VHH binders against q6dbn1. Designs and how they scored, part 17

Target 1, 243 residues: q6dbn1
Amino acid sequence: MRCISCREEYLPRNAGTCKECYVEAGETEEELKREIDDLKAKVAFLRLSSSLDHGTSSTSRSFTDVVLIASEDNAGSPPIPAHKSVLVSRSPVFKAMLENEMEESLSGTIKISDVSYDALRTFVYYLYTAEACLDEQMACDLLVMSEKYQVKHLKSYCERFLVTKLSPDNSLMTYAFAHQHNAKHVLDAALSQIVENMDKLTKREEYMELVEKDPRLIVEIYEAYLSKQVNTAAGGTSTSKTS
Below, E stands for the ipSAE of ESMFold2; O stands for the ipSAE of OpenDDE; V2 stands for 0.75 times the mean of E and O plus 0.25 times the DockQ between their complexes.

## First folded at step 7 (VHH; framework vhh_ozoralizumab_d1)

Design p5 (at its last look DockQ between E and O 0.02; V2 from the best seeds 0.00; counts 0 for: pae O 15.1 > 2, placed apart)
Fold by OpenDDE, look of step 7:
Parts: C-alpha cells; sequence; structure tokens
Structure p5 (fold): chain B 243 residues (1-243), chain A 124 residues (1-124)
C-alpha cells in the first residue's frame, strides 16, 4: 500500500500511512496541542479581572493611571506609564500595593528597584500583550521580575525559553540561577544536563566556584548523579539474566 | 475533577515512623511540583517538603531535615512522605499539595491544588 502522505510503499499493518509519516503527524499533533494550550493560557492571562464578581466594595474603585520608574543607581530613567487596573489584574503584588494606602497608591508612582529600564519596559509591555522578545539576559531579568511580582504566566514563559538555551557549557550557572530564583523547570533541566556531563563539568572553573560559594548545590548534584548511576546499574543487571 | 487523597496517617510513639501517601488524579501529575504541608492545632500552615516535577530535586525546612523524605512515582501519580524519628511537635494534619511553580517560600497561596489531609499524632 502507498502512504497517503508521502506515497511511499508501507506495510499493510499501518493504518494508511507509513511509519515515518505517522510519527511526524503525531509530533505535529503534539506541537499543535501545546500551541493551543499556550494560546489558552495567554487568553486567560490577558483577561481583566472583572471587578463585578467579588462583592467586596473595594473592587469598585476606578484605578487611575500610574507610572513605573526603574530605580537603578543611575538617576534619570524615564517613567513608564501604565494602568493600575491592568497591573492589579496581572499581579497579586501590584494588587496589594495599589489597593492599600501605600505611597505608591497615593502618588501614582511605583519605584522598581534592581531592574534596568529595558527590562522594566519589556515587563510592562508583557503585562498588556503577553508578548516579549527574549534573549538569555532578558529572560533572566523577566524571570526575576515575574517571581518578585508573582506573574506566573511570565515566569513560565521565561523558563521555557531558558530551557531551550541550556547547554553543557552554561548548565552549572543556569542551575545556580534557577535554584536562587525557584525556577523549577529550568532547575530540573539544568540538573539533568549536569548529571549527564559530570565528567567534563567537574573540571570547569564554574564548578569550583560553586564548591566554594554554595557547596549545598554540589551535594544536590552528586545526589542526583548517584541516584542515576544506581538506577542504571540496577537496570543493567536485570537484562543480563534473561540471556 | 482534580483530587488529592492523603493516606497513612495515624497514632505513633515518639521516635516512631510513618509513611504517608497521596494519590493524585484529574491533572497531569508529572508537570507539577508536589509538596507536603502540615497544620498543627492552633497553628498556621507549615511547609515540610518539596519535590520537583521530575523528582530530581527535593527541599526540606530545618524542622524536618534529615528525618523526612519526600518521593514520587509519576507512573502511579503518587506522592510519598517517609517520616522517621517522629516527635510530638510533628503532630498535625498533613496535606498533599500541587504547584505549577516553585515559589521562594511555599505558602498556601501558591498551591494550585491541595488534599483534605491525614492526621498524624505523635504521643507517648
Amino acid sequence: as target 1 above (243 residues)
Amino acid sequence: EVQLVESGGGLVQPGGSLRLSCAASGFTFSKYAMYWVRQAPGKGLEWVSEISSSGSYTKYPDSVKGRFTISRDNAKNTLYLQMNSLRPEDTAVYYCAAGSYRPFSPTEEYFDYRGQGTLVTVSS
């Protein structure tokens, strides 16, 4: 029989497609499913919290415009305009800040510490659009911001990006970063890469730095490594007895 | 429907051991970090153990470190907590919880799902 997709001859046991086309179709389906899930998540993220459903009188307050200022050591970053209603809808932290009688709520100015203007601008833009152009540095900066202001959707976005950029060369530093900022997916992925490349990575300067600065991380790495070795040894002994 | 069902709680003497289990259903278990939290009488919710989605990473507070061990079986959608060297201060309702992200401090507000709990009583 000929494959409906590629027209190559396939064994009749395959339901109308060759094995290769079937696998490709499956991969495409999974990719589409992921895209759909991502779109759904984006739509959910962009939904403004309808002040109407939570009967508490405090939600009826019309929020006025606010400006965010990146407070780096360099005096003079331009203010980034935003809507309090959007900030409140996207971040529980901003909600807490702006619903209380704090200075930020009264002044209409939020000072953000330890962030660059570019990172802050990108962050605010994401709150409106759920879109961001990322490089590795921006992804890290936004991950930190997302954790600080509890923007889960952004954190997930950044973690996914960083996982795609993982390599043996950056795995140790990425692992340390992920650990510091509680980036679960990045941490797991980095750890896996480290364990697979232990013979090479233990000779690197980054490894020695971690030994000195945070030996706890090294212990965690070795625990994972040993666990993998034990499991591999146990699996190898079971296959040799059946021959 | 999402369900987390804890089991394995009971009465134990000081120095004793218990193993808790949590059966998860209604969500993709392998995509979530899992937690054990506990609430003692008259106290707030306390985080006692964390495990990453893959199971490669675990974390414990100092209060239970070296005594408790969290583990998971993703194929069975089950979370475990081995509790050794139990103390009277470990008396609490223990809850299984799931979170999509690992926060700086695991608190109730960060969990997506939480079970009904199982009571652990440590008494002579």
Scores: ipSAE 0.000, ipTM 0.219, lowest interface PAE 15.1, mean pLDDT 83
Fold by ESMFold2, look of step 7:
Formats: C-alpha cells, sequence, structure tokens
Structure p5 (fold): chain B 243 residues (1-243), chain A 124 residues (1-124)
C-alpha cells in the first residue's frame, strides 16, 4: 500500500496516508490557521473605511478628492466621493486614468455610464473594505466591473459566489458569461455541469440561441464532452450474460 | 482600460447618410454581441441594432429596418452603423454597447460596456 501524499509504502492501518504525512499535515494546518488569524488582525488594523462609512459621516474634513457618478440612471444619482489614492492603489486602470492628464484627473469627476448606482456604490465600498453584499445580479455586475478596473481580489470574490449559485438550469449561460470574462473557476465548474447534463441541455432554447449566435462556445462544449466519452470508453467494461 | 469610442456623427439633411464607427479596446471584441442604442433629447435609451459576435446574425427594430445596416470587423475591433435615408426623428446621441450573457436573466439584454456616444443631428 502506498501513501497518497508521499508515495511511500506503508501498512494498511493508516488508511491511505502514512503516519508521518498525517502528522505533518496536521502541523501544517495548525500553522496555517495561526497565519490566517495573524493576517486577519493585520487587516483589521490597516482597514480604511469608505467615504460613506464611520470615518466619512463626520462633519470633519474627509479629504476626498474625486467623485464617481453612475450616469446610467435618468433620475440622476448622487455622486460617490472617494480618494484618488485608494482608487489608484486598488486598480491599475484608475492608476493610469488618474496619473495622466486625462479629463477625469483634471475635473475630479469619473462618469461611468454602464453601471447602476447600487453596483457602483457596492464596488467603491469593496475598494475600501474588501467586503460586498452580493446577490446573483450584483455578483455579475461586480465581476464585470472587477474585470474593467482590474480588481483581481473582487473578481475572485464574485467567482466563488457564482459557483455557489450554479445549477443545471443556469449552467449554459454561466459558462458563456465566464467565457466572456475569463473567469476560469466559474468556467470549469459550469462546463462540468454542462457535460454531465448534456442530453437535457441540448433541448433548451438558450442552447439553440448559442448555436446561432456564438457557435464557438458550442464547439468547446462538445470537445469537452467527447474527451470525457473517450476517457470513459478507454476504461470500459463488458458484462457477460448467463441464462 | 476598456474603451468604446464612437465617431462619425454630425449634422446631416433629411434623406442623407452617415456612417458611424466604434473602436473597441481593452476587451476581447470577438466574444461580444454588439449593439447600437440611441437617446434622443429628453428620452430614454432606444435599441437601434444588434450584431452577433461572428457577424452572422443581425437584427433591427421596424423604425430603422431597411435604412440602417450594422456591421463589424473583428480583425480591427471595430463596429459600424451605416445610416441611410435619415429622418429628423433619428436625431439622437448614438452609443455602441457590448452585450453580456447573464446566467440569472438569460432572456434580458445586458451591456457590459457602453461608449460615450456620438451626436447625430438630422435637420433641414
Amino acid sequence: as target 1 above (243 residues)
Amino acid sequence: EVQLVESGGGLVQPGGSLRLSCAASGFTFSKYAMYWVRQAPGKGLEWVSEISSSGSYTKYPDSVKGRFTISRDNAKNTLYLQMNSLRPEDTAVYYCAAGSYRPFSPTEEYFDYRGQGTLVTVSS
């Protein structure tokens, strides 16, 4: 019997891992838990409040130097005050925008025409706090914004949420969405769901629409499906029938 | 650094023609269905045309069908709108937009990106 971790031969009483690897895994887990706790404490110490939170609700000077405006709404959205230093430190896109003499740097206003006020507010809150309250729609909105502004940590946050919401009913469109945004973790999870439910999903209206509008996605799905069928067939067994 | 930059707007007489362009950068243009939408002064956004990611499927509302032609060049990352037989009611700011798949409302149109727009004025 060989240990699944170190591949060393061992006696069966240790159920797939040798005693030494089992003990080392436990020690490593405890050390990692300690490091996580230490990092959490450091984050709590270093955390900056958003301009709409505790530190910016005061009549004391907030020192914000830029506003973001969601231009999508006809009713006019309130401006979201922010600090250029926070935006540039969290986003290479804002860094390039605000460190050059672009219109946004000179005017002190960033107009964003492709997002709702709620999505923009939640995005800015995340830049300050590394937290966001997500539902399915908000997770998609923030994933797109995280891609646009290259906020990798937010993208990962949204991806994990979307994986928890994955079901056979939404797997085709989740795959297409993840493909558009190079969301690898979501892409792989959705593809697995599609391949396991292929017979049912090929009857759906969104499948027919994808065949017409984006056949590259369909080709990739079938290539994955055929690869799995070849793997299964290579290990195939037959049954003998006795009568 | 996602950008959609429209150009080609201007003043034109009724019955005239304009060709709008939209230069795309910062995203994979060939993965997106593209749209033209417009906003007349004091009005909401109105859908004007759609083209699939490959360019093989196009769609128009009755208000512009036969007069407007959408096209794309995926090698140049550019979207076009040829506008013929223009009417005063076509006066609007025209935006190009990149369509998104959405897993929780798959029958609704969502745009990931929209440009700043180009003004088209049709008057005599």
Scores: ipSAE 0.453, ipTM 0.773, lowest interface PAE 2.1, mean pLDDT 82
ESMFold2 (binder alone), look of step 7: mean pLDDT 81; pTM 0.821

## First folded at step 8 (VHH; framework vhh_ozoralizumab_d1)

Design q1 (at its last look DockQ between E and O 0.06; V2 from the best seeds 0.00; counts 0 for: pae E 19.7 > 2, placed apart)
Fold by OpenDDE, look of step 8:
Structure q1 (fold): chain B 243 residues (1-243), chain A 124 residues (1-124)
Amino acid sequence: as target 1 above (243 residues)
Amino acid sequence: EVQLVESGGGLVQPGGSLRLSCAASGFTFSKYAMYWVRQAPGKGLEWVSEISSSGSYTKYPDSVKGRFTISRDNAKNTLYLQMNSLRPEDTAVYYCAAGSYRPFAPDSEYFDYRGQGTLVTVSS
């Protein structure tokens, strides 16, 4: 039979496609599903209209333009213009800040502390587009900001990126970082890497640093390690009885 | 909202003592290493004390070692700095800061959060 996709002759085990084309098609399907889900999430994030619940008579404070300024240490950084309506729709924290009679709301200026101009610019750009050019450092910076300002979509975006950058060499510090910022996906992935490479990682300087500075994390790592070892031992004993 | 609010600053004579406090809110205080940093007029930011998340580890620069003591109460979300034998050179705005582990910048100290600071003036 000839494969419908590649037109090569194959032994008829599957209906119309060779094994290779079938596998490739499956992989493509899965990739497309992921892309669709990502696009849906992006659209959902961008459509979050400030449903100004018109219900309570609170004076429709017309959200005017606002500028965000990176911390004073960068006294030379230009202000980043934004729309209050966009900020409010994307972040519950900005909503709380701008809906109250705080100085930020009145002045039209929000000072963002402990962030670089580039990170802040990228953050604001993301709020408008749901896109960001990330390197490892930017991903960390934006993850921190996403947590601070409760931008869930951005946090997830950063976590996914960081997981792709995970290696045994950075796993300990990534775990510690993820733990601090409640980045569950990164935390789980990092923990898996640590457990798989425990023999090597316990000899690293980073390990000793965590032992001294944050022994609770080390305990958690060992708990996970032991759990894996026990499970592996239990699975090995079941296969030996059937021979 | 994340907040760090410093208190306890003021005017003190050389050889005197002050105790600074920092009240933290809006984040999980017990997961962060905490720092005191200071900025003197016309100078850059200087690190003056570090304490681990659990409080089991502390570090000081030579400039304040033996004179300053950092401590924390995780139940109260509060950081402290006991300053003894104060000198005119210790005059600065003192800031409380929360440090984070950065997996891709091991040589850099990043603060995720920092307070507005409290002024300490040591003068006769």
Scores: ipSAE 0.757, ipTM 0.905, lowest interface PAE 0.5, mean pLDDT 88
Fold by ESMFold2, look of step 8:
Structure q1 (fold): chain B 243 residues (1-243), chain A 124 residues (1-124)
Amino acid sequence: as target 1 above (243 residues)
Amino acid sequence: EVQLVESGGGLVQPGGSLRLSCAASGFTFSKYAMYWVRQAPGKGLEWVSEISSSGSYTKYPDSVKGRFTISRDNAKNTLYLQMNSLRPEDTAVYYCAAGSYRPFAPDSEYFDYRGQGTLVTVSS
């Protein structure tokens, strides 16, 4: 019989995978676990603050030197104290803002419009910890912020999350979002999902809304669809299974 | 028509427990992060808990951490808040709220949807 992973012939001991592929998968998993533990230790060592966004009443934040404020129309949110050194280290935009004597550098206050307190707090927490509690909406909010403040690490993090949440049901809206915000990895994944489900998706209300709101996106979807048909008709890539 | 209907509020003694429910309808519940917020008499709105759309991540402020537990059942379109070790300071109107999935410009000053609230009174 043949191994389903490497297609090498073997005696039937592992129901479709040879002993070598099974052992190699286990070794790869252990190496990845070690890398993850090393990264966790580096993150813990690099943290600069003992607390983040626990409220404004604490005086233990006497070493913070800048405040971020989510601009809200009807109600204020607590200011988020932060360290300029952390902001400039994580974002070229904050570096330019705070080094070039902009209004924010002089006042010590950074006002950020069109963002919820929750999203801003999560964004700042990420700058300190490289962690965020994500759902689809938070990932979109943080991706937009990561683009605005050029935080590549966070953009990649949000993109990976959004790719894991892709389904045919959300692919059209996710494609439009990724196109708007230059999220190439999400864009490519969403486009692939759309192309594979084209007959079903072209009948959705969301598709008709896209036709009316942004027909250029529809043209791009069809161009990708036609290109996939040409590529598959011209022939698949022959891959060597022994190399 | 979008509706969020809170229930389970009432009068409870300090140290007691209460479980709030929020029945959601008129939108795709599983696409939204959900929140509990509260408004104490004469005070502003305070965030109490959040839960991701899948239920995999939860967050709490220090004032309720360890005492309150948010959960959701996406099959039943229902959000829950289990409140234990209640204190007089927890007296408030509790609202459930939803953040929207908004791929073209995902921003919101406040939640996309908020219920009418359920009153929780903690008093001896």
Scores: ipSAE 0.000, ipTM 0.094, lowest interface PAE 19.7, mean pLDDT 76
ESMFold2 (binder alone), look of step 8: mean pLDDT 81; pTM 0.817

Design q2 (at its last look DockQ between E and O 0.80; V2 from the best seeds 0.00; counts 0 for: SAP .686 > .668)
Fold by OpenDDE, look of step 8:
Structure q2 (fold): chain B 243 residues (1-243), chain A 124 residues (1-124)
Amino acid sequence: as target 1 above (243 residues)
Amino acid sequence: EVQLVESGGGLVQPGGSLRLSCAASGFTFSKYAMYWVRQAPGKGLEWVSEISSSGSYTKYPDSVKGRFTISRDNAKNTLYLQMNSLRPEDTAVYYCAAGSYRPFAPTKEYFDYRGQGTLVTVSS
């Protein structure tokens, strides 16, 4: 029979497609599903919540333009213009900040501490587009900002990126970083990497630093390691009884 | 909202003592190593003390070693700096800061959060 997809001759085990084309089609389907989910999430993030329906008489304070300024260490950085309406729709923290009678709301200026101009610019750009060019450092900076300002979509975006950059060499510090910022996906991935490479990692300077400065993390790592070892030992004993 | 609020600064004579406090809110204080840093007029930021998340580890530069003591109360989300035998060169704005583990920049100390600071003036 000829495959409908590749037109090559194949043994008639599958209904109309060869095994290779079937597998490829499955992979493509899964990829498309992921893309669709990502697009849906992006659209949801970019939707401006029409504040119209909640009838409470809160004085329709016309959201005026606002500028964000990076911390004082960047004396001379240009202000980044934004719309209060966008900020409020993307971040509960900005919403709380701008809906109250705080100085930021009145002045139209928000000072963002401990962030570089580039990180802040990228952050604001993301709030408008749901897109960012990330390197490892930017991903960390934006993850911190996403946590601080409770931008969940951005946090997830950064976590996914960081997971792709995970290696045995950076796994310990990545784990510690993820732990601080409640980055669950990164934390789990880093922990898995650590457990698989425990023999090498315990000899590293970073390991000794964590032992000294944050022994709680080391305990958690060992708990996971032991759990894996026990499970592996239990699985090996079941296969030997059937021969 | 994340906040770090320093207090306890003021004017003191040489040889005097001050105790600084930093009240933390809006983040999990107990997950962070905490730092005191200072900036003197016309100078850069200087590290003056470090304490681990649990409080079991502390570190000081030679400039303040034996004179300054960092401590923390995780139940109260508060960081402290006891400063004894103060000198005119200790005059600065003092900031509390939360340290970050950065996986890709091991050589740089990163702070995720820093307060607005409290002024300490040591003068006769």
Scores: ipSAE 0.822, ipTM 0.931, lowest interface PAE 0.5, mean pLDDT 88
Fold by ESMFold2, look of step 8:
Structure q2 (fold): chain B 243 residues (1-243), chain A 124 residues (1-124)
Amino acid sequence: as target 1 above (243 residues)
Amino acid sequence: EVQLVESGGGLVQPGGSLRLSCAASGFTFSKYAMYWVRQAPGKGLEWVSEISSSGSYTKYPDSVKGRFTISRDNAKNTLYLQMNSLRPEDTAVYYCAAGSYRPFAPTKEYFDYRGQGTLVTVSS
């Protein structure tokens, strides 16, 4: 509610006298906080983007020593400059890649297939800031990358986001996605949604697709459903323990 | 480290055969539907074959149906493509790819992983 700031009881009579002023002040403060966060993100992005051109502030030219290239989407994607020390400290996979006599360590170029430029840019930004602007597609892209590069804190971040977007309509595919990527928090939440809506979900096209393409997932879902049926029956009659 | 490594490409005469292999590591191969896709010189990616995670479902476009056979060995983490009756228009770089279940996308193929490809040239 916008009027929640009017509940600040500085003095009951004085607070009541200027209620519109309190609401306007609260709205202005919240707008400024949003603007500050937006400016922080813009500055961080522009520093990374500017260092691609090597024509900006001394901080943007702070001796980056590796570039990452998103090669799946198109060959024209700009390189993303980064620091090996950051990559190594955030990812055991980059550590193994860059600290040994690998092609990437010697060339100073890491080519990453199967990732869009936007996803790679957001991934690198997260390695530096522990923040990312997520939507549904980006959260899935970054979860896959976090598993591939073993960035556990990013995986957890994406999992929390995906749970907030979970609904009965997307629960089957979310379960399948989480199962593919060992995303336990998302997996458990999706399974609960599936079990609660079993009779509706078994009529959907994606259910039929899973039966044909990945029947092991269906078996696991039914085993969980059957377990709840046993627990419900036991709970419903356990008081007497007799029939 | 996730890897998909294709092999078995080469030069073959029209009407000949090749068998492509794709060795997978760094992910649970048996959880993924697998695909072969190809890119002819100067063209975009073209879907060539699909096999379900269990291997029980396969699908092909009409351009290769009856000539190409996809298979997998989940114990060896290996995907195969048997290509028979090869034609010059089959000349391309062939990639193996791992399909992704995606809850928030329209119906289309998303690949979590793709290999570097192996060149198949069909010519005299």
Scores: ipSAE 0.534, ipTM 0.799, lowest interface PAE 1.3, mean pLDDT 80
ESMFold2 (binder alone), look of step 8: mean pLDDT 80; pTM 0.809
ESMFold2, look of step 9: ipSAE 0.518; ipTM 0.788
ESMFold2 (binder alone), look of step 9: mean pLDDT 80; pTM 0.809
OpenDDE, look of step 9: ipSAE 0.745; ipTM 0.899

Design q3 (at its last look DockQ between E and O 0.72; V2 from the best seeds 0.55)
Fold by ESMFold2, look of step 8:
Structure q3 (fold): chain B 243 residues (1-243), chain A 124 residues (1-124)
Amino acid sequence: as target 1 above (243 residues)
Amino acid sequence: EVQLVESGGGLVQPGGSLRLSCAASGRTFSKYAMYWVRQAPGKGLEWVSEISSSGSYTKYPDSVKGRFTISRDNAKNTLYLQMNSLRPEDTAVYYCAAGSYRPFAPTSEYFDYRGQGTLVTVSS
């Protein structure tokens, strides 16, 4: 008898699928489930607001009705044209800014300081496409912007990227960064790395800098570390007692 | 949204003093390490002072140590720079800035927020 899928032979008791094809199908199913979840989130993110409340009140014959400007230098960077409807659909902060009679809504200009033109352009591109080419620095820049403008989809994207770049060498500063920007997924991953490497990390210069600069973070790290020691000791004691 | 507004700049003679202030609006002032940076005409940004979020740690480059003092009042969301024994080379636009921890780049090179600046001129 032959497997329906790969034509390898099997015994009739195997439901028409060899073990190898069954395992492969299970792995494919898990990949497809993740892709479906990602696509659902991307579709939800790209959807434009359907309400009359999104605040695109100006009429223009052009494709755009607002510009964003990176105001980092005295010589202005090129303006980045955009649509208010897209900005409002992706960001509650832009919604509040553009749907009220604020300076930005009236002038049609949004000045964003302390970002590079490339970071701002990448941020706007993401609002339209849910895509960005990241490196470590761009991911940090976009995470800061995503928190500032409450773009949760981008924040999640940057967090997943930063977790893939996490190492013991960068775990302390990554923890501090994530704590500052409410990046819980990165925060938890960094804390786990710190707790598992405490004996080495407490001797590093950046650890002593954190003790001086932000002792609240050190207290949180130690609370997690001590909680692990209590749970490990209790588990070990219970195992020893039952032997 | 955080807004930073500097004040206290002006013209002063060498050896004089100025106190710069930075008023912050928003809920995040006490979470940020704060900085003073300056830009002399035709030059890039130069770090001048750092103070931790709690105010317990300060740092200065050698060029201003002993002459400049950074302080903050988290209850009033205000940052200060006391500048004494001013020299002509201290002439610059001074910016108040808030910085985040950065795991992949020096933290003093790029800031999450920066004000529009206040001009300090030290001359004859």
Scores: ipSAE 0.355, ipTM 0.633, lowest interface PAE 2.0, mean pLDDT 80
Fold by OpenDDE, look of step 8:
Structure q3 (fold): chain B 243 residues (1-243), chain A 124 residues (1-124)
Amino acid sequence: as target 1 above (243 residues)
Amino acid sequence: EVQLVESGGGLVQPGGSLRLSCAASGRTFSKYAMYWVRQAPGKGLEWVSEISSSGSYTKYPDSVKGRFTISRDNAKNTLYLQMNSLRPEDTAVYYCAAGSYRPFAPTSEYFDYRGQGTLVTVSS
């Protein structure tokens, strides 16, 4: 039989396609599904209308333009213009800040502490487009910001990126970082990497640093390691009885 | 969002002592290493003390070693800095800061949160 896709001769195991084309098609399908899900999530994020619940008379404050300022030690960062309506729709924290009679709401200026201009600019851009160009450092910065301002979509985006950058060499510090910022996906991935490479990692300087500075994390790592070892030992004993 | 609020600053004579406090809001205080940093007029930010999340580890620069003591009470979400034998050179705005681990910048200390600061003036 000839494959419908590649037109090569194959032994008919599946109707119409060779095994290779079938597998490829499956992979493509999965990729497309992921892409569709991502697009849906993006659309959902961008459509978040500031449903100004018209109900309470006092919130009729017309959201005017606002500027965000990165408060770095260097007094000279340019303000980043934004719309209050967008900020409010994307972040519960901004909503809380701007719906109350706080100075930020009245002045139209929000000072963001401990963030670089570039990170803040990228952050604001993301709130409008759901897009960001990430490197490892930017991903970390934006993850921190996403946690601070409770932008869940951005946090997930950053976590996914960081997981792709995970290696044995950065796994310990990534784990610690993820733990601090409640990045569950990154945390789990990092922990898995650590457990698989425990023999190597215990000899690293980063390991010793964590032992001294954050022994609780080390305990958690060992708990996971032991759990895996026990499970592996239990699975090995079951296969030996059937021979 | 974690807010840090410093207190305890003021005017003191050389050789005097002050105790600074930093109150942290939220439930995440115990997850962070905490720092005291200071900025003197016309100078950059200077690190003056570090304490681990558990409090088991502390570090000081030579400029304040033996004179300053950092401590924390995680149950009270409070950071402290005991400053003894104060010198005019110690005059600065003192900030408490929460540090984070950074997987791709191991040599750089990043602060996720920093307070508004408290002024310490050492003068005769």
Scores: ipSAE 0.627, ipTM 0.852, lowest interface PAE 0.6, mean pLDDT 87
ESMFold2 (binder alone), look of step 8: mean pLDDT 78; pTM 0.786

